# Designs tried in a protein design chat: VHH binders against Probable carboxypeptidase X1 (CPXM1). Part 10

Target 1, 162 residues: Probable carboxypeptidase X1 (CPXM1), of Homo sapiens (Human) (q96sm3r113to274)
Amino acid sequence: TGCPPLGLESLRVSDSRLEASSSQSFGLGPHRGRLNIQSGLEDGDLYDGAWCAEEQDADPWFQVDAGHPTRFSGVITQGRNSVWRYDWVTSYKVQFSNDSRTWWGSRNHSSGMDAVFPANSDPETPVLNLLPEPQVARFIRLLPQTWLQGGAPCLRAEILAC

## First folded at step 4 (VHH)

Design p43 (framework vhh_3k1k_2)
Fold by ESMFold2-Fast, scan of step 4:
Structure p43 (fold): chain B 162 residues (1-162), chain A 119 residues (1-119)
Amino acid sequence: as target 1 above (162 residues)
Amino acid sequence: QVQLVESGGALVQPGGSLRLSCAASGFTFSSYAMRWYRQAPGKEREWVATIYSSGGKTNYEDSVKGRFTISRDDARNTVYLQMNSLKPEDTAVYYCARHGSGSYAFDYWGQGTQVTVSS
């Protein structure tokens, strides 16, 4: 059975519960990685519509702290909403943790290897990936594997959880 | 490693022109917005101009609009600032930056290039 959105889009999940391996700027930080967030320019500052890792970040990740043990069942992603450029993640892996120190990956049933989820091909269209096996954990991470050639790993996300 | 190297600063008389250059390396230059900032003696660093990666769109601080033009050459990984009708108030160290916004701190800056507008 499908679980409802955890609350990235609705702001039920606070900014303090979103973390990332790196960000290009404050305006592209993990707090901007919320599904359907839109680009904006305030007081000369760039608040764009996505989380974007720095280009030199060889192992980028976007993390959500659900605050308590939670059954994660799916992930929805979008690319970057921007009037300036195009960026989107084309594939990612998912990891879980109960303590943010010990992590385990979502696995493909047939191969037993880490599942690689095909993601976006444009900036706006949401792509849903149901996890092969729902996982109970407190933390979930999205790990971009590939992204638009010549671009950066940028995404907006929502997590399906109960 | 990300590097930004500014050049072109000089002493210029009021009403003169100057072109600054910023050579970038260590990243996919064409995919990033680039900015120019300046810092006058005893003042905080202020944003001057931005050139975006999509369609070459530009933005300027009000006091330089119509006088300064930001441009880029993606084949050479270089961003430029053409400064016309220079005023004494434009005297500052000019910095190139890849990241950052208005008053937010940047983590990738060049060393700066000094522009002095004086008789």
Scores: ipSAE 0.000, ipTM 0.123, lowest interface PAE 15.1, mean pLDDT 83

Design p44 (framework vhh_3k1k_2)
Fold by ESMFold2-Fast, scan of step 4:
Structure p44 (fold): chain B 162 residues (1-162), chain A 119 residues (1-119)
Amino acid sequence: as target 1 above (162 residues)
Amino acid sequence: QVQLVESGGALVQPGGSLRLSCAASGFTFSSYAMRWYRQAPGKEREWVAGIYSSGGKTSYEDSVKGRFTISRDDARNTVYLQMNSLKPEDTAVYYCARHGKGSYAFDYWGQGTQVTVSS
């Protein structure tokens, strides 16, 4: 029995609850990291369909504040929707927090190390990753580990939670 | 000027049906995802349903799944919400919203249409 979408795609989760380590521009900020968001036809690449970290960001992360303790069960990701560029995250890690200061990672039960989730291979196809163990926390972070060669870490996401 | 005008709200008995419409103007309607929200007195605004610009992909709040259907007519710049098997808890002002895109990643909202489900 999976949890429903938290509400990034539906806008149930407000822009103020989305944060990131960095953004290339306002039009590629965390508020653009919503599943199925589309690039602007009038804006070209200024307001595209993704959050994108700055290229010099050594430790990129995308953060969602659920506002209260929430059971996180899965993550859906897409790449960047753009008429100008191809960018997508190919793997990421997940972290949780109750206070946005102390974080713990989703772990691989077999190895005991942080779980590394394989992500996207194209800009549009959603990829679902169920967490090995659902976690109760207020905050969830996605930490891109690898992305398209020659590109930047960009994603659109939805969180499955109850 | 972006405008969204909702209509179709009425008083209906439990088990009844209504179809809400939202007429859009001032933007290229076919390129935008559209959403319905509702707000009952003293409660927060709740997302109800969404429909995407490409392929008509739809999504729903759990409490309305199987009862409500969102659809769109791009030739008429209109999004619809067909509401069946209405319950007293569906009583609310229903709002149409345009998904944020381009230069501004925020929604435009209509003035709302009142739906009352009561015997």
Scores: ipSAE 0.005, ipTM 0.204, lowest interface PAE 12.0, mean pLDDT 84

Design p5 (from p1 with G99S S100K A104Y Y105F; framework vhh_enristomig)
Fold by ESMFold2-Fast, scan of step 4:
Structure p5 (fold): chain B 162 residues (1-162), chain A 118 residues (1-118)
Amino acid sequence: as target 1 above (162 residues)
Amino acid sequence: EVQLLESGGGEVQPGGSLRLSCAASGFTFSSYAISWYRQAPGKQREWVSTIYSGGKTNYAESVKGRFTISRDNAKNTLYLQMSSLRAEDTAVYYCARHSKGSYYFDYWGQGTLVTVKP
């Protein structure tokens, strides 16, 4: 069932509720990982349109704090918006937590193994993945598994939640 | 004092090859990711390729399999080996140093012209 957007794109979720394992720079930090955010080159803002993990981050993750127990039902992702380069995540896993310390993964109901969601193949086209089973939790993490060869994982996201 | 100086451009026939160089000075070259980008006559600039400080590379889809980026940290030099050149590759090619912060690219070279003539 499609729950509405949690509020990354609308800014209802504040920057302080977005966290990541690492970022290449402040201008590519988790606060830039919002769906449809744009590179700021044309308006004097040199920030690019994505969160990007450091090149050497072996276990990258992008985290959203919903602030209270929330039913997570889906994830929308885009690649990096940039006039300078291409980067996008091609697959990811999803994890949930109530305390940001103990995590459990979204699982494929047939196999019982962690669900791996196919993601983007270009920088702009949004890709929606509905979770096999909606989960009630306070925190959600996206864990990039694969991305464009030679680059770092970069994404923009929105979470569907109620 | 930071300088990026491109060279190696010229005229070639379709299907030909060229090797571009970018000589860097005034900074610790090995610590920075550096990109090639290009601007064709009457068109916007576009990204071509990046090589990171650790040696990993990525490429615009339009040049993947035809262009190879490399670096020689001992010589402070960046290279772009271009093969199977097409008319659409005609452009001024620039190298640019990545900023590690709010400035995405903080230094650009002067450019070197590549012309692919039928």
Scores: ipSAE 0.000, ipTM 0.154, lowest interface PAE 13.3, mean pLDDT 84

Design p7 (from p1 with G99T S100R A104P Y105F; framework vhh_enristomig)
Fold by ESMFold2-Fast, scan of step 4:
Structure p7 (fold): chain B 162 residues (1-162), chain A 118 residues (1-118)
Amino acid sequence: as target 1 above (162 residues)
Amino acid sequence: EVQLLESGGGEVQPGGSLRLSCAASGFTFSSYAISWYRQAPGKQREWVSTIYSGGKTNYAESVKGRFTISRDNAKNTLYLQMSSLRAEDTAVYYCARHTRGSYPFDYWGQGTLVTVKP
């Protein structure tokens, strides 16, 4: 069955509910980290199709505020949609919080260690990861662990929640 | 069915020139921005140049002043004139369509190999 999309792609989740540890520019900010969002086409367009952390960011994260306690069941990711270059996250961890201050991670049932989700291998194909155990929380963070060599972590996302 | 077919690649000495062509079919060519990308052995695909439907052009810094992108809407053809070629320009060159601002991943051509002899 699963839970429906929370609303990053549909814009039901407003830009004010998206936050990140850093951004390379305004046009690669967390508000651009929405599933299927697309880059600008024309000269003078100052936005691209992804959130991208700064190169110097050692602990990048992309955060969604669901606004109230919400059952998070899955994450869908894509890489960067761009006329300029290709970039994507290849693995990430997931964290949750009720207050944006105290965080707990999604864990592998067998090992009890943090779950590491394999992510994208190209910029456009959506990759779904179901959480091993759905979590009830207000906030969810995606923490890129690895990404395309020579690049920076960039992603577009949707959250499955109810 | 959208189709892109690159041609014009080959072997060339450093400092030489080549002109690549991309023949497009299956869509209204004049309505789309179209790009050249390249992929060198063991490397990620990188953007080279874009020409927008209105004729504006952009270039990667590494090729600016050496490469010229152009289009012929009547012939549904995209061109890349390459001059002052360097060993680092060795790659398979692809043309790609942008649709509604989306990245052209789904509409890559077969590619054409350019080898600049070391």
Scores: ipSAE 0.000, ipTM 0.141, lowest interface PAE 12.7, mean pLDDT 84

Design p8 (from p1 with S100Y Y105F; framework vhh_enristomig)
Fold by ESMFold2-Fast, scan of step 4:
Structure p8 (fold): chain B 162 residues (1-162), chain A 118 residues (1-118)
Amino acid sequence: as target 1 above (162 residues)
Amino acid sequence: EVQLLESGGGEVQPGGSLRLSCAASGFTFSSYAISWYRQAPGKQREWVSTIYSGGKTNYAESVKGRFTISRDNAKNTLYLQMSSLRAEDTAVYYCARHGYGSYAFDYWGQGTLVTVKP
């Protein structure tokens, strides 16, 4: 709707408020899943521009703790910023929680099933998905459903919230 | 008001080179990532390259090693140096500054045509 960015890109949301189901390395951890974050300047740098789940992670998720009840209205995603590799999530689901233990999903109004949001087709173009119905919760999770064939579930994100 | 204006397109033969320019106004150019996109006849727009405010660049696989994106913050201008041009590079080229969320808007230039034909 009319909600501004929560603060992943601006660093208003601290690293301690970002969590994930797994990460391939420290340099691809949840703290790297911020919109417009960039890889290091050389191929050998330890940090790359995305959060990336482990290859074996069957149920990957990226989580944001807003710190208090917050109205979540939209999600913006990008793929991985890297000088040597292409990875991006092509679809994802969204879940919410007040306690990080009990979760409910964003639903498609027509089918009543979990909403599946089409996401990225390149590493850099931001894709905005407005939630069908904004939800008030403390936590939001993005759950990659599909990603680039031969790649890994990697993303950078911003959350629209007020 | 945010404005982006592309120039530098034209006709070239395969293997040729062109430099595209994008003149920006109405915002603090140095603070934004700016991208090049292209749209070939009958196809969807595709991303070509991005340059970030800190100078970091990224490229689509199809143009990597042949195209170079750069910026001149003093002149509020974005460039795309294209070399080793191929027939499949024929497209209208656009520069873009992306908005984030319902408060922000994507800004696109009007495009500049590049035609690669013998």
Scores: ipSAE 0.132, ipTM 0.613, lowest interface PAE 5.9, mean pLDDT 88

Design q1 (framework vhh_7pa5_2)
Fold by ESMFold2-Fast, scan of step 4:
Structure q1 (fold): chain B 162 residues (1-162), chain A 120 residues (1-120)
Amino acid sequence: as target 1 above (162 residues)
Amino acid sequence: QVQLVESGGGMVQPGGSLRLSCAASGFTFSNYAMSWVRRAPGKGPEWVSTISSGGGYTSYADSVKGRFTISRDNAKNTLYLQMNSLKPEDTALYYCAKEPRYYSGSFDYWGQGTQVTVSS
């Protein structure tokens, strides 16, 4: 049976458990990378509905700290919810760690190489990717590989874990 | 390359109406929020209005609320500004921009502008 959502959408996973390689602004930081989070609507709202890496970030990653060893079984992603522009990740890789320093990747069992998961094609529709082999680790990272042409790597996510 | 071509300006009397158009090319128009920005003689640029990428949300400067309506046709890559109840204070060059109001506008994405003159 599958594992339930870890708690990015429900806020069970606190903002302090979310980290990223970079962010374009605080309002596009990792704490905004939660499934179904929404953009601000007014000119005074300085936040949008996604985490977005900086344009110059050559190796973007979005990280979740589950706080303890956790069985990761799947990833759900959405694109950016925004009144300003469209951005979404079209493919990503997944990595795991017990100490946030040493990382190993999710593998494609047929090729033995890092699995590349096809992701979003619009800003709102959730796309589920089940990991080929569930992994026990404390940390999980999503590594955008491709994204909307002319856009930025932006995502909202939920992790399936037990 | 990005190209924006504004049109629809002209001379009109106070209380009159004009409709401005901006034809966009060289980028995926439907992916960007679009704005109208104006520059009156001797003044810096003033943001006028913004419309979201899908057209579902709009915002306006206080000086134009209730008088101006921004709209877009993503199939035609065209942005519009319907201007009603025009005042002499609306006299300016009007520019189409793809940058949001919170960012310093890149002049590279502004067209040549279209002149609106409101005078009796």
Scores: ipSAE 0.006, ipTM 0.161, lowest interface PAE 11.3, mean pLDDT 85

Design q10 (framework vhh_3k1k_2)
Fold by ESMFold2-Fast, scan of step 4:
Structure q10 (fold): chain B 162 residues (1-162), chain A 120 residues (1-120)
Amino acid sequence: as target 1 above (162 residues)
Amino acid sequence: QVQLVESGGALVQPGGSLRLSCAASGFTFSNYAMRWYRQAPGKEREWVAGISSGGSYTSYEDSVKGRFTISRDDARNTVYLQMNSLKPEDTAVYYCARDSYYKGLYFDYWGQGTQVTVSS
């Protein structure tokens, strides 16, 4: 870990800075994609502990707006916290942008292709992936590539940044 | 295609009970949270109740808490709203919704509604 947490878990990053390609419900929206968030966080709220993409979303992404140019160094992910269902992302790619329109990917130095990060194998254990090369950008996206068979792409995340 | 079909609306006297049903098709029902809304004449549509995917969590608008119960039967692709101790102010068209978030959108699909009238 080269940089401290950006602030998804601590709520320093506000809900308005979290975006996603889609979600299954408001209670599984991008604002729920925070590391260590628990199902039923607000009393009486219809919230589960994860962001989950809509099942028809062929190219799901979870986005964080750091608000200014920021050095991204790593990503921590967990699966869905739920009392009734198992869902977790098993691999993902990472993209960056300065304007939320033009994106570039984190790359594997050996192949020159986009890096694919192995992710979770259970709902709760955090998995840290350090980026091969830290990138300076305003926005970061996580793009689920594979997930638990029969499930949905669901995650909780924290970003390491300075 | 995604479809939601409400049923069970009727005329009932104050203090009576009704059970509304919403039959869902065109998606994997068990993966989605479901909500009920209502709209009275001349009023805005208001949220009434919600149930998480799998049914572990429910939530209610304060005016219906303790009187209404939301439940689901994933084997039948159906969400229910059990309404007890009905009051004239509960008179409204009741809508079933599959909640989906896409940048400013709260609902993926809405049903056509079912009329509940509470009167003598």
Scores: ipSAE 0.033, ipTM 0.398, lowest interface PAE 7.4, mean pLDDT 86

Design q11 (framework vhh_3k1k_2)
Fold by ESMFold2-Fast, scan of step 4:
Structure q11 (fold): chain B 162 residues (1-162), chain A 120 residues (1-120)
Amino acid sequence: as target 1 above (162 residues)
Amino acid sequence: QVQLVESGGALVQPGGSLRLSCAASGFTFSDYAMRWYRQAPGKEREWVAGISSGGSYTSYEDSVKGRFTISRDDARNTVYLQMNSLKPEDTAVYYCARGPYYLGSKYDYWGQGTQVTVSS
């Protein structure tokens, strides 16, 4: 139970509302970080089924602009859908903002420390994480903390919001 | 030298239609995704629509979905924006952009823009 999908998978959230700290290529840009998006076979685009941060990006983040104050309640993630390789995020943190400049983190309600959400262990299986305390904000960021050894931080996501 | 030249902007009445064109030169057009943006007086530049280099993936800003259609003709190095059911809120300078691998990159190339005015 809880809030419905915000609309990354359904394309209700437009590409202009998705941003990232970096991307390996256009075909792995934030617009590709949508739940259940599939690897493409168009040679000119080389687009694949995930957002992937550049390897040298020491502080990767994937951002969604809900366009207005929104109650964020959960996050669903998948790894990279690809005919070329395996990549997936194994843990991440979540941050919120009203102006995309000042950010606050999702906290573990017991410890008061930043919440670290365990994520994926394969490229396809969706993993749902409910936020310990739903937050009202315009922007939400996912910050990969760990990922497949020898791989890159890549994900597909959906946000649960109302 | 990368060049993007927009055309087709005009004064049109509410409910009318316009087709904008963007002619590209100085790069291999078929290798790049193309995008349309707009900027109304006193507002920041807003993304409107995008199309992948292969043409099978398109995306739109929520306020224009169902009314605007982006398309491309790689043989003519041109991207188009078909605008239907125009509203006064669509009044803006429309820009064509060749994007980098992510939105807002320093590698974006922009055209000079074409003015669209929706008024009676």
Scores: ipSAE 0.005, ipTM 0.132, lowest interface PAE 12.4, mean pLDDT 84

Design q12 (framework vhh_3k1k_2)
Fold by ESMFold2-Fast, scan of step 4:
Structure q12 (fold): chain B 162 residues (1-162), chain A 120 residues (1-120)
Amino acid sequence: as target 1 above (162 residues)
Amino acid sequence: QVQLVESGGALVQPGGSLRLSCAASGFTFSNYAMRWYRQAPGKEREWVAGISTGGSYTSYEDSVKGRFTISRDDARNTVYLQMNSLKPEDTAVYYCAKEGYRYSGLFDYWGQGTQVTVSS
């Protein structure tokens, strides 16, 4: 049985529950990493449709706090919605935590190594990755591994959870 | 390169308040999320609070919600933790962190910590 969206797109998950290791600007912060969010000009600042890590960030991550132990079953990602440029993550890893200090990764069943999920190849098409084993945890992180050549690690996401 | 220096820890009575500071250097502070952790004697280090790049997005461990407030001053490269209504169970060494993940494991940048003791 599949789990429903956690609520990044619907705003059920508040901005305060979204964190990232870094961002290029406020308009590319974790609160902009919601599935189907669109670029625009808001409050006099340029807001694009994605979270984008700072270029010097060697270990970028995008985090969702579900607020309580939650069964995570899948991840949906899109690239950056922008009138300025193209950016999208092409692969990522997933980590979980109950205390935001001790993390464990989603693993590939055949190799026993961390699972690497193929992600996007364009800015708009959603790509669903079902986790090999659903995990119960409070926090989930997406860790971009590769992204568009000449671009930056940018994404929009939704989490499937129950 | 990356340096984090915590300060502000003290001995306080239950119900008291303290403000902790963490001075950061060696990276573009305004572009990174910052976190506070704590470690009580004989216990594992636990996450306490987080603040996003935007400064308006904060997160807290359940036991400190409503009592602790995390904030940042990007002009001063400093993150703060305002602690109100302190309880004996808040006694711990408090650490400022800029965290990362490497392919071989977790790689965290930690400060040396600042001791908070809540006792009568």
Scores: ipSAE 0.005, ipTM 0.354, lowest interface PAE 9.9, mean pLDDT 84

Design q13 (framework vhh_enristomig)
Fold by ESMFold2-Fast, scan of step 4:
Structure q13 (fold): chain B 162 residues (1-162), chain A 121 residues (1-121)
Amino acid sequence: as target 1 above (162 residues)
Amino acid sequence: EVQLLESGGGEVQPGGSLRLSCAASGFTFSNYAISWYRQAPGKQREWVSTISSGGYTNYAESVKGRFTISRDNAKNTLYLQMSSLRAEDTAVYYCARGPYYSGSKYTFDYWGQGTLVTVKP
């Protein structure tokens, strides 16, 4: 019943279309926030398998530019793939934009408040959230709300879109 | 007070096996990656192995296939199972909390006192 993957995992969506509010390091940048991406090689690769916001970032977001108006129908998330530590987002909100300046949120139809999606409880198991109402927009943002205590907001993602 | 206490070192023959332990206290052990380092006589300290809080493991090329790192979160204990030991494995072995990112840098903030492993013919 769903739209197919937009292309974060397959690399159809280029690194230049991924942006974030902050990153702990280049090796934890938005280009690393792709579903199923793995931590680097043990022989000196410094890249981990996730995007991770800086610890001081009070309002973290991970952004995808679909390049044109696109019907967003779902989000898949994983935690951080790392040999260094566990980190995963436990809940997030979703926002949309046509111009990357004006944003509107996915909403809960019953309360009229922003929808809060339950996310991961381990680093590897993908969690799918279907949007209550698919939205047509060019940009989509994931906004971590809660994450593993003592950790950082880290995720890997795929977007379902058509 | 954060403490890491290594044990299990001793003398072994080449080709032998030995299991090291690191007992942790004073922090939530399950939330941290923990590493083994070693320092051979007259050499700089070198990384040996790391295990993430989730059990993902990584090894130095020199020990890959011979050493196995593991953890028991219920006992707050880290292990290093060493097999096919060689003379060049002779070193003081240290347990370290980390790595984790602090700023833009891999950080290790607490180290044990070490346990001596001697591989002799």
Scores: ipSAE 0.006, ipTM 0.153, lowest interface PAE 11.6, mean pLDDT 85

Design q14 (framework vhh_enristomig)
Fold by ESMFold2-Fast, scan of step 4:
Structure q14 (fold): chain B 162 residues (1-162), chain A 120 residues (1-120)
Amino acid sequence: as target 1 above (162 residues)
Amino acid sequence: EVQLLESGGGEVQPGGSLRLSCAASGFTFSNYAISWYRQAPGKQREWVSTISSGGYTNYAESVKGRFTISRDNAKNTLYLQMSSLRAEDTAVYYCAKEGLRYYGSAFDYWGQGTLVTVKP
């Protein structure tokens, strides 16, 4: 569980390794879903600090390609950094894949059910969730389950991996 | 065809400054994080700095506060402003289209490099 950051915040993971089910705009695409990214870094115009799924996306997901089999141990999330509105994910599930086609979920061993991680309650404070059991896979997905009422599923993330 | 071409290197005295440039072509520059790396003789290439498509920046501990990375998307150009240069900054500097380093993945493309020599 002591694995270091994979590299979303440090940009060690390139923009081409980040994908999402949808995005509200280019400025809220998966490349903006990096921990501690700030609104206005594109000289202030509509490049907010978050990935945000489009409004009608019923099954939003944010995906990271580690490039090869990697031991995933934890996830850190933040909400949207914006001067215009509040958005944050309040719970999410995690899935893994070796081929980006066949996925398996992180599970709670006590219940045998999919693990549901409580996430953010404000836009800025990072929330760390250690996976109940680290998983070896190439891809990891975060699947927002709930988010701020009246808002959208938006997040910034970092992955702990080795 | 993806190409990266570095320029701006040269000989400088300790405490001096240099500005490196990297001209990019063959891909949508604004969509990718682009990095600076350096390699001193006999050493492995080390990461120096990265700037995201959105302009977020990060730096290696050894250069924080001394180097500034920036980009001009209209010109498809990456910059590295180097100040307070030290002998240990002597290296060939490369720009790279960002990829995974941490897990054995190399960056897709490298430039030819530009030599920076810090000599009294």
Scores: ipSAE 0.000, ipTM 0.126, lowest interface PAE 15.0, mean pLDDT 83

Design q15 (framework vhh_enristomig)
Fold by ESMFold2-Fast, scan of step 4:
Structure q15 (fold): chain B 162 residues (1-162), chain A 119 residues (1-119)
Amino acid sequence: as target 1 above (162 residues)
Amino acid sequence: EVQLLESGGGEVQPGGSLRLSCAASGFTFSNYAISWYRQAPGKQREWVSTISSGGYTNYAESVKGRFTISRDNAKNTLYLQMSSLRAEDTAVYYCAREPRYSGLYFDYWGQGTLVTVKP
């Protein structure tokens, strides 16, 4: 049992509330990191179905501003939707903040270390991860740890929150 | 035929500034989003900045606040004003025309202009 979707897929969360450490191009920016978004073509901008960090980004992160203190309970991820190439994140960590400056991580109860969530193995199938301990915060970050060999850290996401 | 020609690169000290230009010909410049990409020594090409046909701009996080992209549609020219340059900005900088109706392949790339930031 979790909370309902926060609103990345429904566009309830506006583009201005999505941020990332880097992006490969405008069309692969954080505003494209929405669950079920499809590759699209419009007015000269390169649009594909994912957020993708740039190749040299050693510490990639994808951030959502919920706008107010929110109970985060889960994360759903997909890989990149594209007609010609494959990219997906295979594991990630989660961090929270109230001010976007001071961050704390989701922890594993067994080890006391940061929780590492297994993610995707194909571009389209959604993978749900419930947080071991739901957190109240304004901001949530997803931090890709591993991704498809020879590919880039790309994802689409939804956040479960109440 | 479509052509993109970069200029303005050179050698500069850390903290310095450079202005890159991209002269476009062979198409209606004002109808396209145009981007700057760069390729650092030993690395793959990466996105730096885009300006849309309507003038909306976006930047890679590593250059935001330091680089400014702009365009002059009357002159068919794209610019990149670079300030507070760092050693990690050393790269060949490329101008690229984004496709109007396809996001899967870039239509045209320029020849590139080398920027070297030497400590």
Scores: ipSAE 0.000, ipTM 0.150, lowest interface PAE 12.3, mean pLDDT 84

